# Miniprotein binders against q8gek8: the designs that were tried, part 1

No score or structure here was measured in a lab: all are predicted.

Target 1, 236 residues: q8gek8
Amino acid sequence: MSDIVSISSARPRLLVSVRGPDEALTALRAGADLIDAKDPERGALGALPPETVRAIVAGVGGRAVTSAVAGDGTGREIAAAIATIAATGVDFIKIAVGGADDAALAEAAAQAPGRVIGVLFAEDDVAEDGPARLAAAGFVGAMIDTRGKSGTTLTSLMAAPQLAAFVAGCRTHGLMSGLAGSLGLGDIPVLARLDPDYLGFRGGLCRASDRRQALDGARVAQAVEAMRAGPRADAA
Unless a header shows other numbers, all headers, positions and changes below count from the first letter of the chain.
ipSAE, averaged over its two directions, is called F for ESMFold2-Fast, E for ESMFold2 and O for OpenDDE. V2 adds 0.75 times the mean of E and O to 0.25 times the DockQ between the complexes of E and O.
Where letters were taken out, [cut] stands.

## First folded at step 1 (miniprotein)

Design FD1
Amino acid sequence: GSKVTIEVTGDDPEKLEELLERVVELAKELGAKVEVRVEGDRVTVTVEGLSEELAERIAEEIRKLAEKLGVEVRVTIEEK
ESMFold2 (binder alone), alone request of step 1: mean pLDDT 76; pTM 0.687

Design FD1f (at its last look DockQ between E and O 0.04; V2 from the best seeds 0.00; counts 0 for: pae E 13.4 > 1.5, pTM O .692 < .8, placed apart)
Fold by ESMFold2, look of step 2:
Structure FD1f (fold): chain B 236 residues (1-236), chain A 80 residues (1-80)
Amino acid sequence: as target 1 above (236 residues)
Amino acid sequence: GSKVYIIVTGDDPEKLEELLERVVELAKELGAKVEVTVEGDRVWVFVEGLSEELAERIAEEIRKLAEKLGVEVEVLIEEK
């Protein structure tokens, strides 16, 4: 329990997905609040090799919260993946939860109690009871992300009321909440007002706004400044 | 205190303005802070500083007015 870290603030925290220790240092120096280990070349929730995750954790050195993707699915394979990623020392482990039943969700969460975040994809019509089910299964958090690489974004797939309802559902059930999915700097003013615990980025903070390109430290710094400035005031 | 989120979707500026004016008026009567953000064809309204009971009251009144005006709204109440 003493080594479990949670995320909560009056302003959303900035999560930046990185593919290795060099990008982790870039994100850390620019002020990212959460450093997330994720392979942009392996689909929507690509896991990095455990040795790479360990290198990220070591490079961060406790100066920021860390997370890593373990993958998609349920059963023995995802349970083993969660345990493997948990052993790297990251604070949180992310998995896609898809259409898993309650028993499968509970089995997954039990692999790393208090450390597992469930990822719901905007393309899959996020269920209204998703937060309640994840909380009952023992997840520490829930987030919405996107699968698409066709230029579709979180906000193009889900209306703002749906996103607000998701964040409120997470809060009601004591879950950390995250919003991600091809976000850019322009999305921060609107989404931050929903007070999710974090907003997640990679592609919009990479060179050419391409998730497969290198992370751009100047863009990360711009996102940090936008997050700390809070929602913009209405110009009446 | 409780937060009230009011998300308005609509294409009639006069009806949107009438709804927003009533939200601001109700918030003032109840001693709450109101902030409005316009993003494209959506309007976000945040009301803060209400007790849970008063937040429920303002939410119900806004839903009733939105129905009268034919404006689509989603109203959420949460404690910060």
Scores: ipSAE 0.000, ipTM 0.191, lowest interface PAE 13.4, mean pLDDT 81
Fold by OpenDDE base, look of step 2:
Structure FD1f (fold): chain B 236 residues (1-236), chain A 80 residues (1-80)
Amino acid sequence: as target 1 above (236 residues)
Amino acid sequence: GSKVYIIVTGDDPEKLEELLERVVELAKELGAKVEVTVEGDRVWVFVEGLSEELAERIAEEIRKLAEKLGVEVEVLIEEK
C-alpha cells in the first residue's frame, strides 16, 4: 500500500525563467509568482548581465518574488558573481551545489545571507542529505533542475518517491523547495502532488516549447490555472 | 464536477492525433470543457464538467485507447 502522503492544501507557486524585462512583465501579468532572471542560451544557470537583472527587478517592482542565477560554479569560484547579482536587488540568488564541500557551500551562502538557493541537477546523484547540508551551510532554498534542456524532463530522470523525499527534506530543514527541468504543462498534475513550494518553467511556456523562443503569456496563464486545480487523486 | 487531466507521451503524431480527436469528441458529447496543449511529443488534456462516474469512465476509455495505440498515458481525476 503506497502511503498516500497527505498532500498539503497549499498549491505550488509558479517560477518562470525570463531573459529580460519584457518577458518578466509577460510572466507577471500572466500570474507567475516568482520571476527568475536567466539566460537560456548559457545553460541551466546562465547568468544575465547585472544591468538586465536590475531592469527585471525594477520592472517587477515588488509585485512578485525575484531570483537570478549567478552563473556556473560554486563555493569560492562563484562568490564574486553571487555578490554582483545580490547587488541587483533580486530576492534570491541561484547557484549550483556541484561538488563543493561544506566550507565552500557556507562561503557561497555567506555572500548573500538569507538569499541563496542551491541547485541540484537530476543528471547527478541527488543525495538524501542535500537539504540538510544546504540548510547547515546557510542556504534558504534548494531546487532540482536538469542540466540538459534537449527534451529530458525531470520526471524522466527522477522517480516520484525521490522527488517527494527531496521536498520533505527541504521542509524538515526549513528550506524552500523547487522542482524544474524541461517541464511542460503536462508535468504539473504529477509534480504538484509532491507539494513543492515552486515548480519552475522556461521552455514549456515558450513558443514551440523552445526555451530560446519568446515566452508565451497564454501558456503561463495555463500553468497558473493548472496549479490552482489542487491535489488530484491518481485514477488507479 | 470532476476534472480529468490526461498526459500523453508519444512520438507518433498520427497516434497522438487519433487519441486527441477521440478525447475531444467524447468530451463534446458529454458537454464537457476541453483544453488541449501540445508540447512536442506530449499532449496535455484537461477535461472539466464531468460527474465522478463519467470522469472515471472517460479515464478508463482513454487508457484502453492509449494501450491500443501504443502511447503512454497518465490520467488524473480531480473530484470536486
Scores: ipSAE 0.000, ipTM 0.229, lowest interface PAE 12.6, mean pLDDT 83
ESMFold2 (binder alone), alone request of step 1: mean pLDDT 74; pTM 0.667
ESMFold2 (binder alone), look of step 2: mean pLDDT 74; pTM 0.666

Design FD1h (at its last look DockQ between E and O 0.64; V2 from the best seeds 0.00; counts 0 for: pae E 10.3 > 1.5, pTM E .719 < .8, off the site)
Fold by OpenDDE base, look of step 2:
Structure FD1h (fold): chain B 236 residues (1-236), chain A 80 residues (1-80)
Amino acid sequence: as target 1 above (236 residues)
Amino acid sequence: GSKVTIEVTGDDPWKLEFLLLRVVYLAKELGAKVEVRVEGDRVTVTVEGLSERLAEEIALEIRFLAEKLGVEVRVTIEEK
């Protein structure tokens, strides 16, 4: 029994994916809680060059939590990439779980002890035992994202009860939980009720809602305020 | 063995949780006993069964992480 009493944050935290130091500063100034270093042109787990990740970490200067993706691989094949990204000074490293066995997951997590987050994709079957397996392998968090960033949102792929079960599973096993997948500002009230530790954004906070466009600091600030407002009591 | 007590106070639950997860992980890897107490905005983590050297190493890492996160921590090392 992990005696980790989850500090129930009264609200989820805002994760914003950024592709460089300039976007990192924009997200930070707008009130993002976690700055996630990722190349939006190279898929859901597109890695940035280590030098770019170091520049993001230096620019943030400890004023927010930082993460970075290590690339598209999993298990043993991603081990060297995890170690390389860990050396940049990021707080967390995100990798795909994929079809890796328990030994391969443990080997991946061991590259950066207490810092690895597992990514599950909503287009794949999200197994109920996912949080338990990741916790046993030494992961410190789990998140759901979408592989496809073209018009398919998390909420179109997974029902609220399944997402709630995932978040509850993470909490039971002492993992941080995250939800992402082409989210917009309109998804915040529904997903915040599931009490994840963080919600992840990119495209929904960019100009023209295009992940390839520049991050919009005003949209990041709107997301921060929407997450702070809590569930509006439905004025019945 | 040495007892390390970490008192964390802050208004950012995310930073507190990150610090806690890191401390609990390190303590488990060392085979130490960990207790966590949450009292409002104050979290107290107690790690027991460490050598003096390991207690100092953990205390240094926690102070570094706390400084990096901008979280106020009080770290006490007691010899038993």
Scores: ipSAE 0.019, ipTM 0.426, lowest interface PAE 4.6, mean pLDDT 85
Fold by ESMFold2, look of step 2:
Structure FD1h (fold): chain B 236 residues (1-236), chain A 80 residues (1-80)
Amino acid sequence: as target 1 above (236 residues)
Amino acid sequence: GSKVTIEVTGDDPWKLEFLLLRVVYLAKELGAKVEVRVEGDRVTVTVEGLSERLAEEIALEIRFLAEKLGVEVRVTIEEK
């Protein structure tokens, strides 16, 4: 049996969620590693129009990895959304997966083979076998996010051992791992020590720390600097 | 079956990892055996057990993804 080799496992990468090509260029110029197309006004996992996603992809021009939200759940509507978003040229497509059975997960992943990331919400009970199920269904990655209710954050909903188990499960099953959910700059040192493949941001990098305000390039640059400083090597 | 060898180089390890993960996931979905070797800034992925048609299809996908990401790749297919 062959094992997957990770080239970037030494430090997490910075994912920045953007709502259009102007914000994508702001994030790119500030040094973001992954540009994620997501509508902050359509719930926790809101899809942008395909034409907007295409504009983001074109504006990034291959200088960063791209992803886009297709929706929440499985079924014919979500399958069509995955296919539509896949046609925009983004590298990865994200859907929320909480209540789907294994067959429904496999059908969703098949819409864009090797490109679908499953999102698990921290407010739900994140099952210990979630990474195994997603990997068996053909997903390329898994991440934890939050629904973004006022005052709740990833770290307020899940303790470090739970997050570490999720990241380890992803690695065991060959999935990319992501952690997100109302993160701020102060969360980077502690979450980076869990060694996920990426940490995801929007609200904490927007003006007034409000996800509905414009993305703030200076805050993105601060996050980039914090990510490049890396976790301390002297802690287990 | 056919053997596909992918040699990958680039100046952004993150983009290399995304390309490699995509290759591995596609190959495993098709039931192929995958071996990965790392030699400095070069990564070699070997995929075995594909039909000639699938080997050609995966090679095309890999070249497309590499061009999109700005990653240098060399893909060779050998019949066995």
Scores: ipSAE 0.000, ipTM 0.312, lowest interface PAE 10.3, mean pLDDT 81
ESMFold2 (binder alone), alone request of step 1: mean pLDDT 76; pTM 0.679
ESMFold2 (binder alone), look of step 2: mean pLDDT 76; pTM 0.682

Design FD2
Amino acid sequence: SKVTIEVRVTGDDPEKLRELLERIVEELRKLAEELGAKVEVRVEIKGDEVTITVRVEGLSEELAEKIAERIREELEKLAKELGVEVRVTIEVKE
ESMFold2 (binder alone), alone request of step 1: mean pLDDT 69; pTM 0.589

Design FD2f (at its last look DockQ between E and O 0.02; V2 from the best seeds 0.00; counts 0 for: pae E 15.2 > 1.5, pTM O .649 < .8, off the site)
Fold by ESMFold2, look of step 2:
Structure FD2f (fold): chain B 236 residues (1-236), chain A 94 residues (1-94)
Amino acid sequence: as target 1 above (236 residues)
Amino acid sequence: SKVEIYVLVTGDDPEKLRELLERIVEELRKLAEELGAKVEVYVEIKGDEVWIFVTVEGLSEELAEKIAERIREELEKLAKELGVEVRVIIEVKE
């Protein structure tokens, strides 16, 4: 990986979750479109220290879109975390929104207007009106993820029609849409056809398919190739 | 162990695309019989693209890695022989 391969922009985008600036450069060099700062040791939505997030942003240097996890939930601790992560310079901030009411959602989104993405866990029965509620609260995007229990993947928890409805709901309400949750390379053809804005990965792109192991640049490159080989989602 | 193989074939000649598909599937099934492995194949055709998803089960981790490398080599050779573009992604799971 002595040089970064130039690639054409394609939809959907490939999001790769990284734990530090070295992995961020690995993902960037392999062609990832969105580099997401996340601590794999702290569950599905573990936040990295702000100084680590800043190092990731600096290392990427504007060559890709960046995001970072601020936490799981809402309330004053999470609101403060959003503001702290927003100050690092990432483009987007992610929180899991659980069972938060509309006022809590609005308070969270207000911490970084136009930059907060709401994560809905597939295990929590994603509500049909989830996209509408997040949009009304001021979120810029929504995504579905999983908590990462063994043997549990996005597609094992939600059928394609449910995922399509989520993506369509996001589109209707002007939200960026993302799909993630223990995805492997085999999930790309199916999920790309649903036309989300991005597909998110970490564990399947790490050594031994273990999210706690180091990110594997060759596996990231394989995912990039699969994303480009997938059906084009643009409507004519 | 399981090997998951994702192949996208693109080209302007539907007859060559179908020929490639049939040869890929046949060769994978022959390989599975030789190894005593279970093979599942999913195929979808969209315009000038053919999507092939293959799983091969019943392999040791060491053998699965060797087979994955062999399959990539054979698919690339076959694509050159037929003059079509092929993109291959292979994942070995344990």
Scores: ipSAE 0.000, ipTM 0.164, lowest interface PAE 15.2, mean pLDDT 79
Fold by OpenDDE base, look of step 2:
Structure FD2f (fold): chain B 236 residues (1-236), chain A 94 residues (1-94)
Amino acid sequence: as target 1 above (236 residues)
Amino acid sequence: SKVEIYVLVTGDDPEKLRELLERIVEELRKLAEELGAKVEVYVEIKGDEVWIFVTVEGLSEELAEKIAERIREELEKLAKELGVEVRVIIEVKE
């Protein structure tokens, strides 16, 4: 029986992290909604060279939303890197929130008005006021990810109620929300029920499930399908 | 408006899969000519799975929806005729 999946406007969108123009095109063709420029060998927020990011942006050609990480650091220390990445033409710039105070967060967000996304790590204490603070500082989105990529998934570190509260907080304060952290296809039904704007993937969509290997277009397409299928009614 | 179609084809007969692909391409060609639309097709083969990515551009929203349904019906018909399984996902974008 052909399972026809209708895309509901209420489904999460697929974020795929890519390390170059080739992977960007693979992800785009496979139906990724957001192409995230990141170096997987340099940690959760490993920045690519600006010229590589520009090549990704050019390759995408406005056919999907683009983002890029600015590197490690937060607040004032990451300001110059934000400006550099903003000049590549990406739609959004991702940075760590870390231990930055409100003034430092505001300064970071001001480097690219309307374009900065704050990343919180599941290994850290995710404060309930996180979305409120980021919104007040001028961020336009917030995402949870994991620092470690060795066997620690988001769902192993944070409970569904806490993730749901985060997503709800983002919505209340007008922020885009994202959930990531070594996600696989099996995580999609559970996380989609929390109604985030984005679910983010890398390793789970690569060959051998290794984030350092090539992105697998077929696995991206499987993720797209899974995202569109919605929560199977029978798992209630 | 833009129509994006994602098709997963599964089957253990390579000849049937080839025939399906040829017929799909022909139908899309006819449709493109009829509508004056741009059609792009990308195919990825992974083991026993074939993924077909179809993009149709240059349509009004109303026409895009109609075309999406037509393509779905044709794919399902072809799949049944050839004895293969297909999963079709259709997205209409402005």
Scores: ipSAE 0.000, ipTM 0.232, lowest interface PAE 12.3, mean pLDDT 82
ESMFold2 (binder alone), alone request of step 1: mean pLDDT 71; pTM 0.625
ESMFold2 (binder alone), look of step 2: mean pLDDT 73; pTM 0.635

Design FD3
Amino acid sequence: SKVTIEVTGDDPEKLEELLERVVELAKELGAKVEVRVEKDGDETRVTVTVEGLSEELAERIAEEIRKLAEKLGVEVRVTIEE
ESMFold2 (binder alone), alone request of step 1: mean pLDDT 76; pTM 0.683

Design L4o1 (at its last look DockQ between E and O 0.17; V2 from the best seeds 0.00; counts 0 for: pae E 16.1 > 1.5, pTM E .624 < .8, unsure alone 69.419 < 70, placed apart)
Fold by ESMFold2, look of step 2:
Structure L4o1 (fold): chain B 236 residues (1-236), chain A 105 residues (1-105)
Amino acid sequence: as target 1 above (236 residues)
Amino acid sequence: SPELAKEIERLLEAIKELAEKAKETGDPEEVEKLLELIMELAYKIRELAKRLGDPELAEEIWKLASLIFELLEQARENGDTEELKRILEAVEKLAEEIRKLLEKK
């Protein structure tokens, strides 16, 4: 993957969150575009041990783009976490950025220049200027995710115009854009029309639709098929 | 700001008129214009909700407008004229509910 700084396309890419190298291989074989290292047992944005992240990167072997969660918040602890995860070889590092001031955002982005994606939680009332602030701080991308309370999904918390505005804001400011948050296969046609750079999944692609269960390769393949048959393709 | 409330009222009237016309004509250009107006309305409602101090009611109207946006986009892509008519009826109800909210606040 020669273009580490920017990954975007005319169709959304499929991001699949995995907890280890076996799931990474499952997602890769099924056709996932981005392999995201995230611990489903440590809350909404849990980091995996660096050794596990390294194993995921090695197993993917450059055949897909990789990312990993470094954690939530800003400050000295998150800065150290970003540096640790950056050393694993993943292409992008994700952190939650709610509530941080501009100086804290800039300090976080500086830990891995051109590689940090800011996660905004839908529950926190995503500000219209969020993309502008992240771009000014030096982030390479932004995404919306959910904290995962019972009954809360991306589409239950944010309306299509809000999501469209977020994606457009990212594009205006040169950021990669992502949408996630307890998504299922049925959400793909609707959200793909908003033209984000990627849609992110885990729970809906796991056994019993439970994020703590094993990733189901057949469900990943179904998501890949749904992504390829986007709104423009099914009109022919 | 009273200017924001006036802008929203003008958008609601434009949406009402355009929905009635699109219902009569079935013109895809009218539907595309409706999508743009509904998107603009949603952003202005978000701004107004921050100032109203009653975000729960504004949120419910916002969610309805968002569902209408999704259904209109889907109907436009599929060319489903019966679904479009149902959506246009919902737009009229949405406009009246928003108007009532603005009068109370």
Scores: ipSAE 0.000, ipTM 0.174, lowest interface PAE 16.1, mean pLDDT 78
Fold by OpenDDE base, look of step 2:
Structure L4o1 (fold): chain B 236 residues (1-236), chain A 105 residues (1-105)
Amino acid sequence: as target 1 above (236 residues)
Amino acid sequence: SPELAKEIERLLEAIKELAEKAKETGDPEEVEKLLELIMELAYKIRELAKRLGDPELAEEIWKLASLIFELLEQARENGDTEELKRILEAVEKLAEEIRKLLEKK
């Protein structure tokens, strides 16, 4: 009886966006793997004040991975903001890729070597060479998110094969991969099968499913359990 | 366009070789790599079809790749090695048909 080595598909990790140290603690206690410092009122990459980011980092105290967005810019224009956020002590800094050329991307990544993650938006054309370009520029991760938070989910904008190709491209080039975009608990089984490193949430884990409301620790815990359960949830 | 066609041909060859190997070994890592290659192929074919002005063919191939992906994942999760082998045989046949279509264009 050949032991069918259960390919323990590495379960995706839970990324939760938080707007302050209070929400960071809530997410951490509920079992979030990555605490992402972001202002939900300032768009998809809305930066928090550096002092707030420092407070989040201090509150987490190395018990989870931390990230923060640097703002809405890309390339050379975001370089100073990357350096400012890097000085807060976060593990990773998220920026938009946008229309930046390879030289501009390399300059951005050089502001925090080994710490910069590129964000691609599902409403934009996600190029196949995206992971390769980001890796060549010195990024350590790539993620897809949605610009709009009007209830349009990632899965409504991008088909599973395109998301799978993105995740595979990240893996091939040694990048961490993340998928986000108004995700709910119901999106977890489908997206987990694509084997991203991270699934990212905000609104789906908040009260009334509103990203501007308070983070709900019980919903964070439910997301953790849903990721652990694997695809078996459809057999009931 | 010639470069993209060449890339598709290379992917088809790689998929065929890996599918044959995966059928013999049943190695989960080989199946995972095969899924990655199928998704990459589907993306490139979609791009080619858009460039050739045949969006319908692109969409059909995309749907088929999606179905194959789902079936392979399901077979892997269920530990159904016989189903996995059957699906891999279907992948090989699909790759051959795609190659023939590219040669006629």
Scores: ipSAE 0.013, ipTM 0.274, lowest interface PAE 8.3, mean pLDDT 82
ESMFold2 (binder alone), alone request of step 1: mean pLDDT 69; pTM 0.616
ESMFold2 (binder alone), look of step 2: mean pLDDT 69; pTM 0.618

Design M4e (at its last look DockQ between E and O 0.02; V2 from the best seeds 0.00; counts 0 for: pae E 16.0 > 1.5, pTM E .529 < .8, other shape alone 2.521 > 2.5, off the site)
Fold by OpenDDE base, look of step 2:
Structure M4e (fold): chain B 236 residues (1-236), chain A 83 residues (1-83)
Amino acid sequence: as target 1 above (236 residues)
Amino acid sequence: SPEVKEAIRRLLEEIFKLAWELGDEELAYAVLELAFAAEETGNPEEIKELLEALEKLARELGDSEVAKLIEELARKLEELKKE
């Protein structure tokens, strides 16, 4: 039973999406708290091969939390993929919530008890009952991301009150919360005020701000420092 | 010493906050670059260059509180070099 230490850290933790063990080590050395195994070329939930995910897990060696996406499906259709990714040894598995009903969500979560995180897309209607439904289905976390990666940031798609309500909902229902979606360093002070458990990055920490480029360890370290600095005071 | 490193970290965080509150994103990002150099690279020449750049940006901003914190940061960085 991995005690999901709900470390109520007064500060959000840094989630960095990586495509291989090399980027995982780069992110880890730079101070990332969670290493998220994802193929940036295959969309928002692009799954890596299980062998690559295993290599990432091995490279991290328990020095950070690990997650991996299982693919683009949801509910029953993603069940086999969840089980496959769970067998890699990652701490958490990320899947889309999509249009799955409660029974389908419960079936998905049951593939890796205590390890499944639901992803909601900011381009879609984020229902207020989302956290409640996910908690009831046996999810342990929920996060918002963007489906598109072409210049639309999370903050351009969702207002701060909606994001705050989401984070609060997650907390109320005992879920870990995450916010992501083409975030840059400039988004950190604003989003940190919403008190999510995680802020997620990829493109904003890559060379030329391109998610397909190499992860820049210096930019990861800058993100860590920005998150340590805390929220912007005037954004109240 | 761990105490000096922690003091540097706190100063960097405080300078960053003030820069950000003042709306000087350039200064704020310069602080982050210095933080990276201080924590990860430890390259004295890089740290010196970044500190000089930070001091320049702070002078241009004209905020006396930021300037005082940067001066304190400079002193702590020098203490770290003598360790």
Scores: ipSAE 0.000, ipTM 0.278, lowest interface PAE 10.5, mean pLDDT 84
Fold by ESMFold2, look of step 2:
Structure M4e (fold): chain B 236 residues (1-236), chain A 83 residues (1-83)
Amino acid sequence: as target 1 above (236 residues)
Amino acid sequence: SPEVKEAIRRLLEEIFKLAWELGDEELAYAVLELAFAAEETGNPEEIKELLEALEKLARELGDSEVAKLIEELARKLEELKKE
């Protein structure tokens, strides 16, 4: 609960992926709405140690929604990772869901009921029924991200109608929706019109636009400003 | 107990937020490190001792407003213990 601190509820929401409590404080101070714990050195969806995630949660202190990556895939090790990350106190837990069948998806979601978000990679085939399958399995949300190949971005891999269909599918099935994948400030006007629940950033908000470099608070603040100045979906 | 753990989290969150708002990142990191220690102990008496040490540190750093908040929160923890 967050009775003492002001939590931003503006749409669109800005999610910033951070690697530790120092970056979480930088992002929070600059105005980020959602703080996502992710290890940029462990691939596209790398988990941080649970003690680091706990430090991030404590640092945010309910001033923003928190999430953390548990891993890529499903199965026994990922199920255990979800449970471990859930115990840190983050609001949401993210896993990549590739070729998992419905039973594997349900097993994963059951580890933290109402708190698991499924990540679909734009480089893979994003099935039109992905949101429906995730909702039926008990996921609370779905998002699209990229694996981060050099020179690739979300918008270079998926056309706006494909992204709109994904967001609409999430809305139809009651899922929180997110769009990420090497986003820059210039992507905000286009993607915000699709009315996702959040847009996710790291590399574009880091020094030298390199996700392995330190998060730059001034760039986070610029993204916050751009999100709040962008057109609202209701105006169309 | 879950209620004691939640009280500890709330106390440390309030202290952390104040230190962060004042721009004293070193104090904020010290609070964060103590949050880890407090989760491991789970003992309210040890938590009170940690809060007293943190209050002393805040006063040594000249953050008297943070120190006052820590003192007030330690009193709230004592009130919760009587329940």
Scores: ipSAE 0.000, ipTM 0.130, lowest interface PAE 16.0, mean pLDDT 79
ESMFold2 (binder alone), alone request of step 1: mean pLDDT 72; pTM 0.608
ESMFold2 (binder alone), look of step 2: mean pLDDT 72; pTM 0.597

